# VHH binders against Profilin-1 (pfn-1), part 78

Target 1, 132 residues: Profilin-1 (pfn-1), of Caenorhabditis elegans (q9xw16)
Amino acid sequence: MSGWNAYIDTMTAAAPSIKRCAIVGAADGSVWARTEADNVFKASEEELKTFVALFNDVTQVPAKGADIEGVHYVVPRTEESLIFGKKENTGFFAVKTKSAVLIAVYEGPNEVAAQVRKAVESMQTYLNNAGY
Key: E = the ipSAE of ESMFold2; O = the ipSAE of OpenDDE; V2 = 0.75 times the mean of E and O plus 0.25 times the DockQ between their complexes.

## First folded at step 9 (VHH)

Design wa40 (framework vhh_6fv0_2)
Fold by ESMFold2-Fast, scan of step 9:
Structure wa40 (fold): chain B 132 residues (1-132), chain A 123 residues (1-123)
Amino acid sequence: as target 1 above (132 residues)
Amino acid sequence: QVQLQESGGGLVQPGGSLRLSCAASGFTFSTYDMYWVRQAPEKGLEWVSTISYSGSNTYYKDSVKGRFTVSRDNAKNTLYLQMNSLKPEDAAQYYCAKDYDILTGYPEEFDYRGQGTQVTVSS
């Protein structure tokens, strides 16, 4: 089995307000690892392929928003390798590495959102340094 | 100014129990995920446990699962760590933290300006 599950475990321990998360291939959105069981990350292959393609031009995303797990999120702004969105009391952070996209869906106040962002960005840095 | 004050450490025999407390002030405790970390002599900081802002989700280092229980009382701005079946390997200075990078093993600069609470496990 995949060693990628260890990174999911690390992210959820780092930010326990993450409800669901996944590591997917940047080229095709294929799932490398995700939260399972009661916290299963539910996005379809088609949705993930569409989502990772957003990183080809992040400047277009705020006008359209983004869909994750059939939920449409308002994306207020983007950075070169970061897309984040909000919907009511939930949100997500997604970051691109050389070969992966990390997606974390969370629920909670702005302070929790900041902690989730830090966890996702820390993992992004680690994976980039590891050549992923 | 963020302040975190740990207490409840002490000397215990192997198999014994201790309950650690962390009194928080200077921030809205109820809106932050919180961490327990420890540092044994000649070791780096080691993550022990995490609890979500609401208390609904908890995570533990593998070696403490089933023995340690993290909890919080948001009305009292207090974080707890109940430690049962203590082992010599658990002896360390224990700190609570508002921010902690589990991947790098270092706390955010501000979180550990307090003294922590010492746990010693000896017969």
Scores: ipSAE 0.438, ipTM 0.751, lowest interface PAE 2.2, mean pLDDT 86

Design wa41 (framework vhh_6fv0_2)
Fold by ESMFold2-Fast, scan of step 9:
Structure wa41 (fold): chain B 132 residues (1-132), chain A 123 residues (1-123)
Amino acid sequence: as target 1 above (132 residues)
Amino acid sequence: QVQLQESGGGLVQPGGSLRLSCAASGFTFSTYDMYWVRQAPEKGLEWVSTISYSGSNTYYKDSVKGRFTVSRDNAKNTLYLQMNSLKPEDAAQYYCAKDYDIFTGEPSDFDYRGQGTQVTVSS
């Protein structure tokens, strides 16, 4: 594959514990690429528009949580360009670049969460270096 | 102390098969994604395959798809790479790793990478 799907392929190879992921536009939440078929990322365009707007002020997010794929996640903390959500043994990491937001949903214990976070942050650096 | 020990390499003719093993100790093997990487003479490290902690998801470098199969036995703390239809370009030192950054092309901590096992493909 070429284009944005190649980034999804690299991301899932880097962290195979990711169940579903997507790269969306930071301004509007438009989907640039996502996992498909049995691993389809199911968030609606309206939900994604709401989600990417959270990056306008991440400090407010821990008090309210965040919704991804119709599932409400508790957000224990945020960093300037990172939102981490948790619900039982599932969770997500979302990072913002200049023009994109990468969202990765995973399932597993704390060791898995750490591996997913590392991969998502590496992709963030890679995209920023590529001018996105 | 984290330890990874590869074995199973050898010399085969083109079209031959080898099965590599990686014995892991010193960490909770069943909670880590694992990687196979290789290095040919005068080349950098190259990612070959990834397997999720549960074994449910596997990924491969395009040039080995359909020929290599990664698997794991969490009860035995062992990672495997079945290599079929071997080609001269597959000749390399093969390593397993619990921490590998595909975006940078190198392990995050060389102390936790195994010593490797040599694969040679020749007549």
Scores: ipSAE 0.334, ipTM 0.687, lowest interface PAE 2.7, mean pLDDT 86

Design wa42 (framework vhh_6fv0_2)
Fold by ESMFold2-Fast, scan of step 9:
Structure wa42 (fold): chain B 132 residues (1-132), chain A 123 residues (1-123)
Amino acid sequence: as target 1 above (132 residues)
Amino acid sequence: QVQLQESGGGLVQPGGSLRLSCAASGFTFSTYDMYWVRQAPEKGLEWVSTISYSGSNTYYKDSVKGRFTVSRDNAKNTLYLQMNSLKPEDAAQYYCAKDYDIITGYGSEYDYRGQGTQVTVSS
């Protein structure tokens, strides 16, 4: 199928608690697809370029935190292809594939976070298997 | 009331194996990522391994990769760490911790860990 928006729709259907999300290029942070209108993912091009570069060495991220949509998140720890953060009642999960980074911003308690992580990791597996 | 209870530690010779268990109660175990951390004598707390809430993703400290395997049984609310080819540097008190403490308590992570289980590696 054509268009990266179908993958955005799939993730938000799987985890309705996702407030905003995007699929961006792993090399440069260029937006391939994102939520729009009332749920617009509003990270700047420069911010996304900085964000995807964090995956070059995720071990440095917990000391610095991460910025998404102009919001600074505490990153308690990272995994090889996963960065997640928290700020008050909001959070995000970002996963890297071969050529993309998927970012999902959510709001709610840890039960919500678990569902969002599942949706993002399922899509990560799908895209890796599809050669992305 | 959140409770984590570690077991399975003991004395083993270099090259030996141990299987640690962590029995969890007081929260919905299947919705949390879980962590194994350790503290050697005179050392700080070290992260060892992470397992996602579903068990589909596992991560390891470089020095234990290929030797340790984390797993979980969500039906039994139990976390496991299979430790093979144990080395003297693996000797430590081992603790399990839940994702909630990591997500909500940056810098206070692992406050809801159990009492731990001691692993000693010597001939």
Scores: ipSAE 0.000, ipTM 0.166, lowest interface PAE 10.3, mean pLDDT 80

Design wa43 (framework vhh_6fv0_2)
Fold by ESMFold2-Fast, scan of step 9:
Structure wa43 (fold): chain B 132 residues (1-132), chain A 123 residues (1-123)
Amino acid sequence: as target 1 above (132 residues)
Amino acid sequence: QVQLQESGGGLVQPGGSLRLSCAASGFTFSTYDMYWVRQAPEKGLEWVSTISYSGSNTYYKDSVKGRFTVSRDNAKNTLYLQMNSLKPEDAAQYYCAKDYDILTGYDEGFDYRGQGTQVTVSS
């Protein structure tokens, strides 16, 4: 948690359309950092533990969807280390690194979604290179 | 091989109704979320609706909400779109898809889409 807030700030600066985001442990869903105050990421520890376990087999996720902050998202498809979902004008991108899962919830059209994905994947690359 | 066959399009007057169907084969239909997308002349592809694999969750583009209803019959491997109170802006080629890549921008990247069925709304 300590110092990890700088990475949250970096992602939100790169993609201002991110409404809420978090960095959590890949093994257990423990929160390392998240947006707070008026933009608090509200997922429970139990929900996050369930969510990070989806990365054990991403191919099963489109059939079930995914739940974040008590909201059920349709997951159109997944990639090896990427789960993303959409519900009306809202959506999320979640990427797995060696030790972490980055989750960003956004609002807006596909052009906005592309910017959010780029920011999340940039941070994924950085953290993997840093050994996380 | 994945096959999707759309039908049910046609010409209607504003305020009219149409029911579109999509017959699916070549994959386990009941395990996939399904999508309706459309493309009007000189415009890009546009997501219209999603239905979860079980049929329990449905999602709609804001401009069609309350007018369109998506449903599915997993026993028949068929997806439906009931369109009521049709408006001229709804005129488009309608496609069903089992894979929808929102990451390509403008809703243009989806795999295994069908041939489409044309909806025309005019007097």
Scores: ipSAE 0.006, ipTM 0.177, lowest interface PAE 11.0, mean pLDDT 80

Design wa44 (framework vhh_6fv0_2)
Fold by ESMFold2-Fast, scan of step 9:
Structure wa44 (fold): chain B 132 residues (1-132), chain A 123 residues (1-123)
Amino acid sequence: as target 1 above (132 residues)
Amino acid sequence: QVQLQESGGGLVQPGGSLRLSCAASGFTFSTYDMYWVRQAPEKGLEWVSTISYSGSNTYYKDSVKGRFTVSRDNAKNTLYLQMNSLKPEDAAQYYCAKDYDIFSGTGSEFDYRGQGTQVTVSS
């Protein structure tokens, strides 16, 4: 989707520790935009459909974890519109808006997670205010 | 006011065992998932273990699986970490946490942590 790539660029510029990210439809996991080329976000549409359905009841997610790009992440905690996953030196933040789910996969120690979370939450606020 | 008090750390030889405790007050302990995190000198906070509010589900960092066991006593508002077969790489300041933000490093990541308990593994 033309234009949505600009939001991907904004998030990756705000948090350089983001290695791959995507914006997908909250209802079906359809990809609106994702990082490409050397930083291609490799999740299948079936995996993303399963992933966005986790936001229907986030309280179940810590018990089972979450799969992104074929990698199983431990989910230490969820909030109503946020899932945080961790595996070794990698992790992700996923946040839900009215119409979208933003997913950012990062690499690095826990200190860089603050910048990544801030970037995705800032975009979440922007998109919610824009009606998405 | 949320308070967490860690204890049980110390100096142990490689292969030894320690049991850490975390006494919680100021919130309804039995309704929160609890976490153990650690920080070695010159390194960031790393997640070690999670236990669900009921105690029914436990999760571990891959490098500690089979060696560490997390448990809780909701009647006593206390969280535990049994550490067996300790390795030099386990040496760190250990903290318990209830606040999700400890993992995000928002600049207030220490708001819901205690002072921690030091674990040293040396031969």
Scores: ipSAE 0.006, ipTM 0.207, lowest interface PAE 10.3, mean pLDDT 80

Design wa45 (framework vhh_6fv0_2)
Fold by ESMFold2-Fast, scan of step 9:
Structure wa45 (fold): chain B 132 residues (1-132), chain A 123 residues (1-123)
Amino acid sequence: as target 1 above (132 residues)
Amino acid sequence: QVQLQESGGGLVQPGGSLRLSCAASGFTFSTYDMYWVRQAPEKGLEWVSTISYSGSNTYYKDSVKGRFTVSRDNAKNTLYLQMNSLKPEDAAQYYCAKDYDILTGYYNYFDYRGQGTQVTVSS
């Protein structure tokens, strides 16, 4: 989404190990903005609707894992409004705000995962403070 | 244990060039994304550039894009910032950083930035 793409750019600048990311509606998974071109975030409408519904009860997610872009991730644990997953050298962090879910898919060793989490949580705080 | 040591600053005329270096120790440099940030007199910290752990992805503040180039040498645990076409507005103390927060402009208290290197642009 035109205006929302600035926030995608900010997250990728904060953590360049982010390969693809999106900002979607918390209620329905509708895409507000996502990475495009060579690093396009490809999740379907159906997949995103299913994914954002996981935030209705994050405690159930570790038992089943989560699917993003047709890839099944192991979710080792969840925290409040945070779901994160791992698959080999790839992973994701997803956080919920009042009206949005931010999803960032990254590649790299465990040390870069902390920077990706920080970028996503900082944006979560910023958007919550902005009323989103 | 984390140490970051900047160097390469100095006085240049507008349009001049400088190459900054940051020597890192006390952590596995090759597995962390790194930042260049600056602080001008009477101003807060300002993000300048980010480079991924592998060097494959780079990002820049709009006002320096096309003039500055960030790079790294993981074998030497060294981060670089090549600054071309310097403007008076680029004058600042430059710092390299680990775990910098672009949105808030803050650092993790336990992850130290270096002492910085001064860049002055005047004629």
Scores: ipSAE 0.497, ipTM 0.779, lowest interface PAE 1.8, mean pLDDT 88

Design wa47 (framework vhh_6fv0_2)
Fold by ESMFold2-Fast, scan of step 9:
Structure wa47 (fold): chain B 132 residues (1-132), chain A 123 residues (1-123)
Amino acid sequence: as target 1 above (132 residues)
Amino acid sequence: QVQLQESGGGLVQPGGSLRLSCAASGFTFSTYDMYWVRQAPEKGLEWVSTISYSGSNTYYKDSVKGRFTVSRDNAKNTLYLQMNSLKPEDAAQYYCAKDYDILTGYSDAFDIRGQGTQVTVSS
């Protein structure tokens, strides 16, 4: 098994409201690690390839929204290395590092969304400092 | 369960006026900053206006300053947008939104829940 699974475990332990998450290659959307079994992250390879390409020009994303696991999310605004969206009681945060994109899907009220964002951004900082 | 219901849109001629309303329920409306955002066909969501939880502070997109006025009635859990001197560029679906992370100081997304209300500007 890949050592990248340890980072998935770290994020889900830091924010228990994360329902599913993955670490994928920034260039091609290839899956490095993801939640499995009852919490399997279900995005297809083609969907992930399309999703990571959004980071090439995040200013275009609010016009189109974003698709994750077959769910279309409204994305009201973006930041340089952060795409986030919400649909009803679900949401996601996706951050780009040098070579990876981290995606976390969560459910719950505003308080848990804040915790999820902090967990994802902490891992982003860690991976960037590690050269990823 | 957070609910937001927009109304008041319609067809208006250039230079005309409309008053939009947003009825909020399922959260303590008076403790949240509220936003108006809009989306024209084939365009992204763009921020239009912000009003602080108390109503004391208001902010506007540069292109609507002096023409639009945001207000709120915390007793009625209702947000308003008074739109004067409407231009064709203002035609869009208008949504109200709650800052879903106001309590932590993060403004990372607008929480769009309602169907919106359509504003059309034509002669």
Scores: ipSAE 0.000, ipTM 0.159, lowest interface PAE 12.3, mean pLDDT 81

Design wa48 (framework vhh_6fv0_2)
Fold by ESMFold2-Fast, scan of step 9:
Structure wa48 (fold): chain B 132 residues (1-132), chain A 123 residues (1-123)
Amino acid sequence: as target 1 above (132 residues)
Amino acid sequence: QVQLQESGGGLVQPGGSLRLSCAASGFTFSTYDMYWVRQAPEKGLEWVSTISYSGSNTYYKDSVKGRFTVSRDNAKNTLYLQMNSLKPEDAAQYYCAKDYDILTGYHYGMDVRGQGTQVTVSS
């Protein structure tokens, strides 16, 4: 978690509509950093372990959806390293890097979702280039 | 203005069939993936089916596979959902929804929903 909070701060500054986010280990869902206090990311270790395992076969996710912070999201489709979900005015983007999964939960219309996706994908690129 | 008009709902007995239609206007229908979603009071919003812009790829919720078939007619700007072997748990308000512009590679999720069409399954 030490030092990784700076990346959380970078993402939330780039997309203020991110309500909660986390950086977790791709292998086990262990939390490296997350938003805290009034914006605490509340996913359990068990839920995160289940969630990161979805990246082993993203093509199965649309049929079942995905759960984050006890909320079930509709996942209409996936890309190789991207899972996104939507539930009314809330949603998430999750991207996988070599060693990490970045998860951002947001609230707002599709214009807001586009900004959140860009922030998450920019961080994905940065971490991949840094060897993570 | 983007418009989606659902129709074809109604009351059917368990085991019955309905064909839902969604008439689209105000956008280039042939360039968007389309969705069917449903909402029942006890279940909340549920994704039901996706069809790619060309009609070549279709995806279904596990509980409707083999019973529901999504299709589209790009020349008529119309989306369809053929529902066979209807069960009481299929009763819901059904909506069609358009996606983001798939040609840009950005995926926002569901964009526009219509007013919906009600499906009731009862003896």
Scores: ipSAE 0.000, ipTM 0.206, lowest interface PAE 11.4, mean pLDDT 81

Design wa49 (framework vhh_6fv0_2)
Fold by ESMFold2-Fast, scan of step 9:
Structure wa49 (fold): chain B 132 residues (1-132), chain A 123 residues (1-123)
Amino acid sequence: as target 1 above (132 residues)
Amino acid sequence: QVQLQESGGGLVQPGGSLRLSCAASGFTFSTYDMYWVRQAPEKGLEWVSTISYSGSNTYYKDSVKGRFTVSRDNAKNTLYLQMNSLKPEDAAQYYCAKDYDILTGYSNWFDPRGQGTQVTVSS
């Protein structure tokens, strides 16, 4: 497979409503790849370390919400390997694989959320099957 | 098509109580998690509470914990929100919402909303 930036490109091509996204290490939140330039993913190392730790017990997340790029999101529910949130016209989907967490921030009405989720979960399936 | 009808709002004094209801139709109510969300004037939508499809798991916004209780009656396709010890900050239009449909890939957890039910808290 090509370098990690190719997966970023694949997700954004599949769901054009994705404004920014990243692939980070599940253990420490270290950035493997992210969107750059005009659509740079702007999360600090400390914020990402805190965020990936949420996957240690996703059942606690809806009560507290989640912070990405300094924005606090409402998290209405979680699944074993999925955290998603919404704040007005912006939202995110984050999925955990064996070794990585994929984070996609999108903007738009609720009807685009399904397409963004599909893109992120398709990539999650691919990476899990590839041993990541 | 999915339809949600909220009721039970009104005017109460601080410390008062209200019970909101949401009548659902157009989907298998018992298989979806449900949400209560609210919108104050000139503010965005805020999540208030979640209840799992079975009613076994409930989650609350920190500021309403201990004061609000969400429940559901799957036989009646109805969602409830019992609101006690109401504060001025709770004044808002309240809506119920259906969870994301995993099987179809459709997400409408903040849409479609009914017309909502207005909660006003003033002395």
Scores: ipSAE 0.000, ipTM 0.263, lowest interface PAE 10.2, mean pLDDT 82

Design wa50 (framework vhh_6fv0_2)
Fold by ESMFold2-Fast, scan of step 9:
Structure wa50 (fold): chain B 132 residues (1-132), chain A 123 residues (1-123)
Amino acid sequence: as target 1 above (132 residues)
Amino acid sequence: QVQLQESGGGLVQPGGSLRLSCAASGFTFSTYDMYWVRQAPEKGLEWVSTISYSGSNTYYKDSVKGRFTVSRDNAKNTLYLQMNSLKPEDAAQYYCAKDYDIFTGYSSYFDYRGQGTQVTVSS
């Protein structure tokens, strides 16, 4: 019964092209909220711990890529608080806030990717302003 | 130029129904998620419903779930909102939108928001 589920609901309403998403702790990758049932975000605890550690030095990520839900993504470049990747028609955006990392996996063309990025960046701003 | 034209509003009694339409032009409608938003007198914009570019995923404001249904016809570049069991609280100017930001409550581009259609619910 997490209050964080309301943010997942808002995120999917903001960008319904998101297939799966999660909000995890920036320090340890612990799941605060995720999409569930048929849209369950199924990354393991080990994978999420490894993934959030990428934000400690984002400049190294394009050389090795990133793994989410057992899928290896090509990461073309990174920004200080943003890692994004692509594999065929699937992609992800991950943004870091003060205490959280929001991860969104989507499928679709570049126009869809742009809409998903806008939604995750809007939530990032909202969470930072809320002190998270 | 991006154009969005809403229609279908009117005056209904509580419990009545209306079907809103939004005709889109000037962009590739089939590649964009679309939104219905509303604004009551002296109130801010409220998000009402979202539909994915393919029509496969729909989301609704809690107070309209089970009463409103959003749909789209990509061949006709048209977005719809079927409103059933209308309540006085649903009275507002209704807009369709592209690039709507739910967290800020505003459309990202004024040109993407249409001129709106008025819904009045009165006994």
Scores: ipSAE 0.296, ipTM 0.648, lowest interface PAE 3.1, mean pLDDT 86

## First folded at step 10 (VHH)

Design vb2 (framework vhh_4orz_3; at its last look DockQ between E and O 0.85; V2 from the best seeds 0.73)
Fold by ESMFold2, look of step 10:
Structure vb2 (fold): chain B 132 residues (1-132), chain A 122 residues (1-122)
Amino acid sequence: as target 1 above (132 residues)
Amino acid sequence: EVQLVESGGGLVQAGGSLRLFCAASGFTFSDYSMAWLRQAPGKRREWVALISYAGDYDYADSVKDRFTISRDNAKNTVSLQMNSLKPEDTAIYFCAAESFDTGDSTYEYDYWGQGTQVTVSS
């Protein structure tokens, strides 16, 4: 989606450690925009539907973890609208807006994760204020 | 005062086994996800295994199927069973407590042990 691709560009510019990211519908996981080409965000429709449903009760997520792009992440923490997952030297942040879930997959140790979280939360705030 | 104390390290022949233990005190252990990391000479420390406070776990691909992480909340311990050890596993192994404070901007581990040496001879 051409209009939504600008938001992908904004997040990846704000946090260069983001390797892949997507904006998906909170209700069904449908892809509104994603990184493409050599950095294609490759989660399946079935995986994304399961993933966005985790936000129905984030308190249950640390017990089972989360899967994105066929990779299992241990989830050491959540907040009401945020899930953080870790696997080796990679991780993801996902945040929920009124109608969407923003997913950013990054590489790097925990020290770089703060810039990724800030980028997705800034976009979360912007989209919520815009009614999304 | 917070303490994480590793034990169980030592010298072992390739193909052998060791079990590492981490004893925790000074904080509510059952609230924390716990990790094992390791650092070989001249290398950055690397993630070996993580177990969430609610029981999910995973391993670095290089140790999967050889290492097992477990925790005992009644005894405030986390352990790492290491089987089929290779010289490449030689490192100082650290126990660490993952931060999960809501709203905390740091994503570092909150607490670290001093480490225990594991040396695997050929």
Scores: ipSAE 0.519, ipTM 0.795, lowest interface PAE 1.8, mean pLDDT 88
Fold by OpenDDE, look of step 10:
Structure vb2 (fold): chain B 132 residues (1-132), chain A 122 residues (1-122)
Amino acid sequence: as target 1 above (132 residues)
Amino acid sequence: EVQLVESGGGLVQAGGSLRLFCAASGFTFSDYSMAWLRQAPGKRREWVALISYAGDYDYADSVKDRFTISRDNAKNTVSLQMNSLKPEDTAIYFCAAESFDTGDSTYEYDYWGQGTQVTVSS
């Protein structure tokens, strides 16, 4: 396991509703770490390249939505370094650090979203402070 | 005062159609994503459709290709066209509003309607 895998474990432990997550390069969408085994994060390289590019202008994302793992999500809100998507009883949070994008796909009602966001943003803060 | 008022529900035979409306007032409608949810007797409330404040939309798999969500910001309304209705679509249908305001830490819907009954007979 790479050092980045530990961060995946930290996020998933902090928010049990997270089913899959990944840490990818902000510049090109290259996968640095991802959930494996029964909860494999399956986004393709091409898809991730497109996804991370959304952060170039997050204000446009709610009009187009976002695709992860071949699934389309409606994006009801964005922040400068955050994209939030919804689909049925699932959703995702994506946050951008200095050099990475953290993506967490979760299952559950809206009530679980707060915990997911907290887990991802906590990691975001940690990585930013570490220079990543 | 904030209000979401659903209308258009009723009794319909299987294969029939209904069009639900949700009229919003008391808030800046164009700043809100709008959702339709439904709750059948003895079942948990479930997501049906969502349309963002910017116009992107999606559906639950169970209603995809049968239901159509749309919004009219000039009239402060969101609608749900329901075609090819099935008995399993029987439920109380709710419209809900979600702001893009980042100040909402719960990620719950900000506003709810009281719901409209949809009954599909076999």
Scores: ipSAE 0.849, ipTM 0.914, lowest interface PAE 0.5, mean pLDDT 93
ESMFold2 (binder alone), look of step 10: mean pLDDT 83; pTM 0.830

